# Ledger of designs, part 15: VHH binders against WD repeat-containing protein 86 (WDR86)

Target 1, 376 residues: WD repeat-containing protein 86 (WDR86), of Homo sapiens (Human) (q86ti4)
Amino acid sequence: MGGGGSALRVCADHRGGINWLSLSPDGQRLLTGSEDGTARLWSTADGQCCALLQGHESYVTFCQLEDEAAFTCSADCTIRRWDVLTGQCLQVYRGHTSIVNRILVANNQLFSSSYDRTARVWSVDKGQMSREFRGHRNCVLTLAYSAPWDLPSTPCAEEAAAGGLLVTGSTDGTAKVWQVASGCCHQTLRGHTGAVLCLVLDTPGHTAFTGSTDATIRAWDILSGEQLRVFREHRGSVICLELVNRLVYSGSADRTVKCWLADTGECVRTFTAHRRNVSALKYHAGTLFTGSGDACARAFDAQSGELRRVFRGHTFIINCIQVHGQVLYTASHDGALRLWDVRGLRGAPRPPPPMRSLSRLFSNKVGCAAAPLQPA
Key: E = the ipSAE of ESMFold2; O = the ipSAE of OpenDDE; V2 = 0.75 times the mean of E and O plus 0.25 times the DockQ between their complexes.

## First folded at step 4 (VHH)

Design p39 (framework vhh_7zox_3)
Fold by ESMFold2-Fast, scan of step 4:
Structure p39 (fold): chain B 376 residues (1-376), chain A 121 residues (1-121)
Amino acid sequence: as target 1 above (376 residues)
Amino acid sequence: DVQLVESGGGLVQPGGSLRLSCVASGFTFSDYAMGWVRQAPGKGLEWVSDIYSGDETDYADSVKGRFAISRDNAKNTLYLQMNRLKPEDTAVYYCARDSEYYLGFDSFDYAGQGTQVTVSS
């Protein structure tokens, strides 16, 4: 496979598959974490590798690029913080006893999830674990953070809001909500019949959306622990999620992306064309970008579902994608980072959603004709 | 202890056939998608075929119509039937457990030792 046209650059310096890709907030730098046990820092201006981050003793599973520091986690059971100018390891976070799967830096705190059945929060500067979140019965795969100022000031939220809430997803089939300040499990979100693989938060609505190997997405109130709705129609594991404009996008092992109304669980669109699982999702400016196990990335018009472009060149699953400044970045298990020109793929600005169709509300019986719609 | 043990490779003439087998142990085989990946001399890894836990299959365009992936969950065994072999199919073939249930990793989290397939006249 090799499609010409939109390819800008191929960065093939890694000696093993790339597991994750993180773009700096200013879009000027890019971090990749690899099976070769290294991370690499790249300049987005010229695509040159500007630092090689060496020190991990097993493959790098995930990475995050923030401010002047790079963070990586590894199957070597550690997390590392690196100086982006020198490539020097500034801190090693030790304590996990198995693979560290995900990290998240938020509110000057470092959070981690591990196959050792725990999540942890660490002091970024001191390298010491501040809290251990123990209670999951299997691997902790994913996590998300809700800051204290994003939570409602109610009696139910008052205790939970101290230091914010951490939400974790596990192969034990549950998500858990943890009070960061105390380390206590506030809620266990039960209902999935398979592993929880992915998680996104609607912070203003204190709602968590979880995707599972049970082929469902579930919405939960993180303060009460109540299951709010179930999104049914996928025919395989829900691998990745993105929440945009009150819409949930889900990528699945069933080779589709589905778009759902977050508030109702109604599936409004299905994106087809993938030949293997949808492993990565990114919404950007009216375009839905996907990465797939079929080694292709794709761009769809998010509103119509129309396939606009297929990006061919990779030879193995695309593990992560990112979009910034008219460039699509794809990181693949083939060991390559690819940059693609997405100029000209912008859709027209989406019109505001039409008012709810009365035919969907089934209000067409004569006895029910008197009620006007209240703003939802 | 997750283990994947491949067998069935060898030397074959162009147009010939080989059947690769992979015996899995140490995990619930039926819960995982499984695949085959190959590496030709001096080249990178190339995905060949995948079979999902529900028995759906996908193939690389280069092998579609010639190769058939299958599984026997009762025997914890993955197969690749390779027909009408070409010199360009010469590679080490790896059995892989797909990590589709664990998005934080590559498309496979365990691979076997590999089995050499050589297609030569």
Scores: ipSAE 0.005, ipTM 0.269, lowest interface PAE 10.8, mean pLDDT 83

Design p6 (from d4 with Y33G S35D; framework vhh_surovatamig_d1)
Fold by ESMFold2-Fast, scan of step 4:
Structure p6 (fold): chain B 376 residues (1-376), chain A 122 residues (1-122)
Amino acid sequence: as target 1 above (376 residues)
Amino acid sequence: EVQLVESGGGLVQPGGSLRLSCAASGFTFSDYGMDWVRQAPGKGLEWVATISQDGSETDYVDSVKGRFTISRDNAKKSLYLQMNSLRAEDTAVYYCARDSEYYLGFDSFDYRGQGTLVTVSS
C-alpha cells in the first residue's frame, strides 16, 4: 500500500478544492482549508482526520495552525479561531467587507488582508480589531510581519518599535510598510508595473522581496523605501517566493523556478520541467519541492537543478505544499490531500554496485558488454 | 461582462474525433492564456491543455498528448480543442477557461464557461 517513493496516503474527505495547508509548529498536526467551507485537522503520524471545523458560510481561502489553536479565513468576510482539541469555534473576527484571502498570526496578534482594500490587526483573545491599514487602491493579496526586536534600535519611536512593521502587497502595484502601533503608512514601495502577488521578508536585513505580474522580483529597504535591486529574467508573473540561505527562489507563470543571489539579483539556476505555472515552493534539506498547475509536484536537487522525482496523482492545480520529516504533503484544488514518501531524495550518489564478471582477472573496458574474454 | 461559451460536445464512438469551440467576449482575448479543463462523472476537475496568448506555446496532460490539439484564433476571439482517437476515459464535461490574472490559490483560472458534454460510448 505505502511503500517508499510513492503516495503513502490519499485523503479525499473534503467535498471541494483545498486552498491551503498549514503545519503545526510541533509538526504533529496539519490543517487544510477548503472550497467546501470547512477546515480539517489531520494527524501527521497516520494521516487520519482528527477534527472537522464547520461554521464558515462560504469557502475557506487560507489557514494557519498553531499548537493550541487553528485560524481560518473565508470568502464569508470573517476569520475564525478554533480549539484544536474539540474543533469548537472560539472566536469570530468580524469587520472585513469582502473576501479575506490571507491571515498571519505573529507576536500574539492576528493580521489579515482582504479584497476590501484593507489589512487589519486583531486582538486574538478579545476578537476586536486593533488597527485598520487603509490606503491601497485595490485588493490586498499578501502580507508579512517584521517583529520589533528585528528593527534597528534607534531609528523608530518607542510606539513603532513596540508593535513592529506590517508589509502588504496589492493588486494596485505597490507594497506598503505600516507601523502596527500607529496604523500609519510608513513607506509605499513603488516600482512594479503590475500587481504584487507575493512577498517575503529578510528581517535581519530589513529587506522585502516582492514578486509581481510584471515578471520581476524587487528588493526594498523597508525602513527607507528605497528599491535596492530588480531581478529580471522571468517571462511571466512571479507567483510564489521563498527566501533561504541568502537565496531567493521564485515560482512563475513562465513554468520555471529561478534561484537568485538575494544580495546581487544574479540568477544562478533555472528549474525546468513544469507544464504550467509554478504555484507552490518549499525548500527542505537541499531539495527544492514544487507544486504546479499541471497537477504534479516535483523534487529537484537545489544545488544542481537536477529533477529527482515527479509526484503524479493529483488532477488539478496544487495550491500548497509542506514537508515534515520524510513526508511531502500536497494540497490540491482537486479536493485531495496527498502524502508522499520522500526518503532518500537528499542523499549523495551511492557508489555503483560492483560489476559481476566472468573473471576477476579481467576488467570491463569501454565497449565490453558481458564477456571481457570474448574477442567479439 | 466576461463570457466563455463552449460548443461542439456530443456522443461519439471510441476512436472517433470531435472538435470543441469556445467563443469569448467581454475582455481582450489576446491578453490571456487559455485552457481546457474537464470533469469526468463523479470526479474532480482535470487540467487538459493550455495555450499562450499568441498561440506559440502549448502543453497537455500526458493522457491526451498526441491525440488532442489546442489552438486559438485571436481575431475571432475563439479557442478550439481538436480531439482525435477518443477513448471511453475522455468522457467528461469540457470547460473553456481563462488563466488567472492573480493566481490566488482558489483556482488557476479566473473564469470558466458553462461546459460542453462529451460522451465516448463503448
Scores: ipSAE 0.486, ipTM 0.781, lowest interface PAE 2.7, mean pLDDT 85

Design q8 (framework vhh_surovatamig_d1)
Fold by ESMFold2-Fast, scan of step 4:
Structure q8 (fold): chain B 376 residues (1-376), chain A 122 residues (1-122)
Amino acid sequence: as target 1 above (376 residues)
Amino acid sequence: EVQLVESGGGLVQPGGSLRLSCAASGFTFSDYEMSWVRQAPGKGLEWVATINQDGSEKDYVDSVKGRFTISRDNAKKSLYLQMNSLRAEDTAVYYCARDLYDILTGYYFDYRGQGTLVTVSS
């Protein structure tokens, strides 16, 4: 299993850790945001830096790449929009009074979350704040948006969803659902006993999934505010979430990824092999990719849970991963962006488990094994 | 106010030994996993070693396994790194880090001290 991935390119121009990575829709450009106070645009074809985005006065915490514009947010309390062709700053969004840690562009609006305990929505073109979402008692760490047309067309849902719904997760242990048009808090999702670190929406089902330092994932109806289910089996903080085909994947400080049935909360698979926390995860074409605090990325067969490849080269925690076509992109706190060839992950038989588990393999030959076991 | 103060660095010849110390204040030391991370000249940060809250579990980057030993004294609120059989590639600024696995501090804003410089040269 320890074969490692084929590195196509190492991009090491940043002078500080990389906090986030955003890939263009066509897969030809990458954006990285760094502790060195810059963001960089890269060509995926040759790994060359196409533009250096300079202007932030502190760490870049998050970034998002769109067709013609790059967006960055920073510990300097600002958000910036950049021209992808020239690298020039087109707009500065001012108003937050502490670190801005997440942004999202949707419906020609810019959403942001901050350690100042607020989320905000801004006009992309005018640079003016249109709404402030105030009510959390501590840092707002994560956010997600549901457009009006993605929600049920019932009278109750239509009234509640005027202008869309913003969902925020906070260190205060709650998630909140906000009506974007009014700025009013529609629901407060209470139940977690620790910080809400991550959040994903199943918009057709109007369900929010939240991951917490309390080691649980919780599913909520965002219209009624009711807790639908609790996912219990992680032994550490739930750091990252992905929702795919009615399955929830969760990466944890307990060094595992778990796969759950979204509708029941049943754990159907556990992915092991990580030596530190799972800091990033991405499902792509039957393969689960992970980034870890042990500085390795890994590829698993999503159906079997079998480890297929280990990508070695980074020296510190991998903060973000992305997959496009046959390339895995990893961004690390070591300051490097790495591109890996993943072409060989389909259909090849994998070697048997390591020799240290040979006694287990031998016992299986005598027919003492039950049906295929789901990892605990 | 969280403070971490590293000490014990210096110039040492290849094959030599050094012991690094970190004095912690401003938090309940025994509640946190602690790590040593390093930054070599012209390179990015590299995780070196981690120790759990009670010291029963330790982990190391492969390049230092068998040469480095991490330990802690919760009563003294101190973290240590014993470095043996030092190599030129161990030359780096060494940082004591708290909350390495906490999303709020461990990844973006890890509570590091000023660091202590280790130079391995003949």
Scores: ipSAE 0.301, ipTM 0.679, lowest interface PAE 4.1, mean pLDDT 85

Design r7 (from d2 with D31S E57Y E99Y; framework vhh_surovatamig_d1)
Fold by ESMFold2-Fast, scan of step 4:
Structure r7 (fold): chain B 376 residues (1-376), chain A 121 residues (1-121)
Amino acid sequence: as target 1 above (376 residues)
Amino acid sequence: EVQLVESGGGLVQPGGSLRLSCAASGFTFSSYWMSWVRQAPGKGLEWVATINQDGSYKDYVDSVKGRFTISRDNAKKSLYLQMNSLRAEDTAVYYCARYLYDILTGYEDYRGQGTLVTVSS
């Protein structure tokens, strides 16, 4: 047989746990952010560290890699932009007064969430804070952005959507929807009885999905603030979410991934095999990949729930995973980045389901999971 | 100010036992999941054991199951790790860690200074 997965490379240059990884849009570079206070750029062609990004004064919590720029945020209360060709710090974004947990770059705007109870938007090029989003009663852990052109064009929605909508999730048990242009809180999404850890947007449906320590996922209309559905089956915190073609995948402290119909809240599959929490998940081409607190990554057939492969080598929780081409990337709190060959897992021959669109549904990939695990 | 102060580390022979303690201050200890994590010389961090708020849930890395026991005393604001049948591979700096929600989310927000355990003849 010409398929299967194996460890291609172990990158152990970081001196502290890796909190996040980000792949460049062209797939040529990878960025890791670490508790050692550095970020590192890696070549995906040979797995070599091609740049060390030093300047943060505390651990790096999250990162995002674009073609020409790398972005990092830190417990030092700053966000930094780096030139990927030179490794030089191009800009420091100052203003947060506590740990910066998440960042998101979209439409030449930089969004951030912080333990200081605020989210902020910054001009990428000018380094200036454009808006402060203040109202949460505790740490802001997660965020997602809906662009103006993705929102309904009714007169009320057009006015509310000026500059797009930012959605934030907080340890205060709420998510909030903010008008980016005004900084005003448009909606407060109340219902969770625990911290909101993860968030993903269904932009065409103007729906937010939130995962919480209360063991539920909730679906919300971001324009009206109405709670649409509650997804009840998990027996522990919902740590990570991914939305793929009308299906929600959720990773939980209960050691399972569950697959739900986004429109009904019906649980259609449960993926078992993890010995600890599911800390990371990624759907790619019919395969569900997971990272776990048991230090293993796993590959499942997304349609059947069958475990296809276990990737062993890490010694601590896997904080982030990414798939590109035929390579799985795993970043762990053990300080290592591992590259795994996943040839032969994706595209395994399967009979199509009788319903016309079901197999094509599994081939679609939409939605960014907003479920990073916090460092330290 | 959140503080976690570990103690009880030292030199022990293979097959020996040690009990690590962690004194917590500056937060409501009984409301948080707590863990022990370790770093062996020249290696990355490894999660060792976890305990929930009331001690009703405990979990361990496979290499220490049956040998290590995590416990807590909420009245004394203290976390413990009883280490039995110690092996050379257990040599590490051991850290007490607080988790924001539970250890299984990976949201460790505070870690102590650590205590060194050396298992050698």
Scores: ipSAE 0.022, ipTM 0.468, lowest interface PAE 7.2, mean pLDDT 84

Design r9 (from d2 with E99Q L100F; framework vhh_surovatamig_d1; at its last look DockQ between E and O 0.05; V2 from the best seeds 0.00; counts 0 for: pae E 9.9 > 2, placed apart)
Fold by ESMFold2-Fast, scan of step 4:
Structure r9 (fold): chain B 376 residues (1-376), chain A 121 residues (1-121)
Amino acid sequence: as target 1 above (376 residues)
Amino acid sequence: EVQLVESGGGLVQPGGSLRLSCAASGFTFSDYWMSWVRQAPGKGLEWVATINQDGSEKDYVDSVKGRFTISRDNAKKSLYLQMNSLRAEDTAVYYCARQFYDILTGYEDYRGQGTLVTVSS
């Protein structure tokens, strides 16, 4: 089980390791960024390469795919925007003086983090830097964005929310919270004794979770800068994080994933089976998917911790995974993108639709919160 | 300038032995986990073996366990791979790689130029 019979596609056109994978919002296209200095657009329907994005002068470190545009960043110190229909480079973002490690397109803005110790925000259309976020003492590895409408309605939060907040994580052992509109450092989150490798935001709760080479995860109030919690059971670097349903999942160099109660820091589950570091993780519909330095992806029942399936085929570390519909996508430093059929995986039982709500309309009393409209 | 220079590859008969060496410069070698990675003709990269800073922790891909031994000499800033009982499927270019802390990453340009090992009759 978990052998080559579950693989839908093997896309091996890259001539170097794949560093990142991005799905389009509609799930119809994939973007991969490679050590070979190119990015590639793929159709999810047939696994065929639709476009070769060529122009970077060094390896591509990260990428993000939107409906009409692809974005890539590189060790060549640039970020590029590409037309998804033609593969033409539409814009080059110049100004970083070292490797650009991560980018994020959010709120119609482009953000970047670099080994040059800065993060930046750029005008997508003009290609010029709008703001520089300078203050870290070493490489800026990771970033996340909190939109203005995600913050609580308090005088302090309203002031901090003007233009949104950018959170950055650095090899200097700190995370920093920046006001996007001003470029000013609002908070420095101090406590880690090693590099901050990964970062996720609980934006409604104004909480940042950071994972570090010091083997801890830390929870921070991004408005006050207060350290709220330390998660202390990993035995190696915390490489990747996911926040789902008030649970934090962490992948580590100690070869485990741990599941924690976000509000208490209690470790409620440990997922074992990996033979090397856990480099990628993704929760989807009751299943926890992982990618590892042992070249395998795995699927676990998120509730029980039981290993359901091992995906074998890659020969090197899996740098990124994504799940859309019934397909797992794995991008590996072996140079291959693999698509796996995940139909038939046993997820956590879904609660049945609330039949009582359909027959007990009287339970919808005046004063209940309005439910958002579901997409048609 | 980070440099990793591999040597020791060559043509060997099945069942034979080779010792690969990697000379490191431009960084504090004793602070890093190190790995050997290979690429067979027409295939993708494959991780082979890893060693921690002081050599107390070692790990191998299953296909080479009991046949290959990874070691290091921090005073000489050198990484080694002793390859015994070589098989035709071990034919590959072998790369020395620096790890990001205790993390096997394989990305970013922290590999040497490689050394070719050919196992053939």
Scores: ipSAE 0.563, ipTM 0.813, lowest interface PAE 1.8, mean pLDDT 86
Fold by ESMFold2, look of step 5:
Parts: C-alpha cells; sequence; structure tokens
Structure r9 (fold): chain B 376 residues (1-376), chain A 121 residues (1-121)
C-alpha cells in the first residue's frame, strides 16, 4: 500500500507518455519506454527508478527487458541494447530508415519491424543486420517468432526451418511468414481488408491469429498459408489479442473484449464495461485484466465474465499492462506507471465516473529527427 | 500536409474565461472526431474534451464538466473550446487533436503546436 489514490505505487518520473512496459522474468525490474525519448528501469520492490536510459534522439516506441540487458527501439530509426545494472548503452542497431515500432529478442536473435516496410533480424552481439525481410507494401506493425524446435520435421522444411519462422503483420492488410535463415517469404496470409494490428502464435499448433482494422480475427496455418477461421462478431478494429489454452481473447475499438474457442471460432463470452477502445489485455490466474482508452484498467473473472475491479487513477490512455504475482502494472500516456495490489479480487469495484478518452495520439514520422508530439 | 493551429490562449485571472480555437487544414475535417488535450508544466498529457463529427456527442474530463464547452464549425474547419470559471489547475498548453477511431488505419493522429493558457492572479 502507499500508492497515489487507489494505486499501490505511482511512478511519475517520465516527462512524456509511456508507450510500453516490460517486466523482467524474475519480476524484480520494470522497463518503461517513453515519448520523452528515454527509457527507465524501476525496482518492483520499492518503485524507485534505478536507471535512466538516455541516447535515443526521438521517442521510444517499444521495449523488452531481459535478465542482463534492456532493449529499446525508437522513432530515431535505431534499436539500442543497455546494461541493466549500469544503464549504459552497449550497442546501437542501425539500418532501418524509418520508425522502428516493435522488437523481439528470441533464440539469441533480435527481430525488428518498421514503418520502412521491412522487418529485420540482427546479431545481438555484433549489432549487424543478418537478414532483411522485404515484401510488405506498407508499415510492418507487429511480429512474432516460431523457433526451429517448434516446427515439424519435414524434408522440404529442414534447411529453411533452421532459423525458425518470423511472422509479420502490416498496414498493407497482409501477414507474411518468413524463413529466417534464408530471408525468403514463405507465405503471404491474404484475407484481411484492413491493417493487421495484432498477432499471436499458437506455436505447438503452427497457427497464427491476426487482428485487424476490418473488425475480424483470422486464424492461419503458418506452414501452408491456409486461412483456417474468421472470427466476425466484433464491430470495430481488433487492437489486441491474448491466446490462453485454446481460448483467444480480443480487445476492440468496439469497447468490448471477446473470448473465442480457438479451434472452432465460436464466441463464448463478451466482456462489456469499457467506455473506449480496449488497448491492452492480460490473462493471469483466472482473471482477465484490461487497459482502455478510457484511462481505466479492469479485472474480470475470465470464466463468468463478471467485473471484479476497476482501477482508476490514470488521466489518459492506458497503453500497456503487465501482471506478475499479485501486482498489476499499468503504463499510460499520462506519463505514469502505476502498480496495483490485486490480492483478493473478491468483489466488483464501483464503476468509474462517466468519462470518455481520446484515441491514441501519434508523433509525426521523423526518421532520425525528434517528433513534435512530446512536450517535456 | 495535415495542420492544426491553436490560438486564443493567454493570461487570465481565476474565475475568468477564454475561448480557444483551432484551424484545421490538409484533411476532410468533417470526417473526424476532434479533441482538446492539455499538458500542465511538468506533467503528462491529459485529455480534456472530445466532439464527434457532427457535434451530437461531446465528452469532458470530470474536472472541467460544467465549465468547458467543446464545439466545432465544419464549414470553417474549426474546433473551439470555451473555458469558463478558470482555475489555477487549468494552467497548461492546450492542443487541438484529430482523432482516429480504429487506430492504425494508416492515418496519423496529429496535434498542433499548442496555445498556452495561464491562470494566475
Amino acid sequence: as target 1 above (376 residues)
Amino acid sequence: EVQLVESGGGLVQPGGSLRLSCAASGFTFSDYWMSWVRQAPGKGLEWVATINQDGSEKDYVDSVKGRFTISRDNAKKSLYLQMNSLRAEDTAVYYCARQFYDILTGYEDYRGQGTLVTVSS
């Protein structure tokens, strides 16, 4: 206890909106990336800022925290690796020619997606691009990776599968499956009539789930490229997805979350309570946590659909949430990181006062120049 | 090029009034929800008010309800914020924002340079 208002802790050192939040695997550290052009490391034990990661020349779009290293990407067209203990920049990854909007560290490789219409894979240690994935006709927004040990052993796939498969989603309305070892496009997943905003993989089943501005979710076999299912009940863009044991949860601009059977496409539950888009989802131990453009986070009982708690305190869009142990972490464009105690979710909280929030504000695409969107 | 130009800010005493305006160009103004957001010194962005395409829906943050009125004139491609009964906590740079419902459709969400409102005796 001791956080501002109903929060356990309020961490307000950033001078711009927080775009992403990453939690360390052991739950001891948090990484935030901000519109102020910095990232910050925080201790979960006392909520204090442990390091200020300075070096980016424009806003930080996304981040990922590992045990010994932090990774950030930016509208300055670079990715940076930082030492977790000292906060010093260890490596700069150069080559993208526009905003780098997502990164993923997996299988000792760094993957990135960019508004320059490419995805790339980099040597973590050397900082050099090892492959470029070119073929999308517009921005690459999202990516996911299937490691080579998760792929079936087939004669025609052995050499191509050595580096695994990268799946990318784009504003061009397609997803693409790339063979990482060769750099070649293995499949183009066509069917969406709008931008592909979000993507999750069921890696044992070799299935990708894509969410789109066309208000659908689609399931695809990433090996064959076959569209397996279309999930059609949303009435607005599908912004976020979470895959949990044969269930798909989707958050939408239609102000709802829906739960679907992954194998059949049947919508089995709709969660209603939000006043604006649902921008973040996290399932944890039978509880579904949401973050919304209405500046509130919420906890639902995943099985019954019952609203258990509303987390009020943020003044602007919640862009990212994380859950670890008994703590919910929320990051917002109000510049605050909030920590909430979620022990004993026994009763529903009072609903929030009536309010409506703006859609997300984006900076100009600047390449390697600062965006005007972020006053300090 | 999308442009939003805010004006009408200035110094005002507590309890006073100001009217902010925003001139829009480079897009079909009537197609978009429009908003005001503000940033107080040393603070993050705070949403203030939103208005839909034809002005039939208007929303406000609780701290300004009953004091602020958002409006628009689609023929003049202009957005307005009438601010009455101003308080010291309303001191901020105010930005006019074009909103994307269905974020990431390939249209940029955009805000202007802002106009400073200072409420001080």
Scores: ipSAE 0.005, ipTM 0.401, lowest interface PAE 9.9, mean pLDDT 82
Fold by OpenDDE, look of step 5:
Structure r9 (fold): chain B 376 residues (1-376), chain A 121 residues (1-121)
Amino acid sequence: as target 1 above (376 residues)
Amino acid sequence: EVQLVESGGGLVQPGGSLRLSCAASGFTFSDYWMSWVRQAPGKGLEWVATINQDGSEKDYVDSVKGRFTISRDNAKKSLYLQMNSLRAEDTAVYYCARQFYDILTGYEDYRGQGTLVTVSS
């Protein structure tokens, strides 16, 4: 009877559902974006709210916390940069003409995706749009960026490489690879028969993994545009992806998480126990953490697949999860951030994975806005 | 407050025509993509058509291509759907929606109360 441990802390300061949770690179702070149109900065040390970021005119869809600045995007069609110490808005990025769904900060550039069918890149400091990526036929949901130095030094790659590659996923069923420097579409990745909801890059391998409403994951060579593999075992939308040590973890509307070998496409493990869709996943130190539409978080042994703990307390879908140290952070559409003690969940010390360079695997999740459960 | 009010629905014979209207208020209409979606009896929501800010870009679900035309008047803050060659399968509540609606993801922004279109002999 695994004692559903009580939360260490419940932070219920938001007046609306929390759509996203971002951990700072140093792990000292958290940023939440909410349906209430605000974002909040939190200290990981004590769970206290450090700042209220107020200024958006509509709900915050996504957020990213960097060491020196916080970034939020909103249904008000804008992106905002915030001072992490004072909570003041430093810059407003205007240009999108619909909901900004995702943002990514890399190399002093801000990338954004929108329902206006475009992705954009902005100078962080100047606040000006440097490029617009136009070509998708429907909403751009997710994006990932590969830096120039992660690309092979091929002559064709050198011109393309000056700014890196942006990969976007859309409701039009395609992913696109863009040259950031030129703004040109390098490749259109065709094959999905549903919306591309999530995307992760294996930068060293020049491979993109896309998850879709067609219940498949697909692997792509981002340079050639070739489809490398199709992962077909899910029976529902693939909502979230994470790449860890050549393993792909996928969360699905079929209420399962699957672990796949990135190189072969073989499903090596299925994690079951969710009562609704898997909305979030995070691998940490041999443990797989999941968030679900059933308002519960779970900890699994990543190797054995065994359920270790269920975290109960939220009253609505968990949209995002983060792990730092021995604390699990869960953000829910119920408006609460919860902190959980995850001590003792450490699986047997895995032999140190070979020191492959921590390419910043950006896992982009499209939060499925759970339709408000009509009160029974 | 964002408001979308649909009108123009009614009973029509197969092969007939109908024009739906949507009156928008509470936001800068010209800055947003607009869509029509529909829900047939016993079915889920279906995307029908989308139009960009100035009307230069339009998209349709395959089943209505060549029969339906989406348009907008930004001065009047109005969205329209001209429906020609109506079929029994087009029977549904039609909704005006701000932004894009995707039936695969279920994403939408604001939606009106809808207007009923019934195609019957």
Scores: ipSAE 0.014, ipTM 0.380, lowest interface PAE 7.5, mean pLDDT 86
ESMFold2 (binder alone), look of step 5: mean pLDDT 85; pTM 0.860

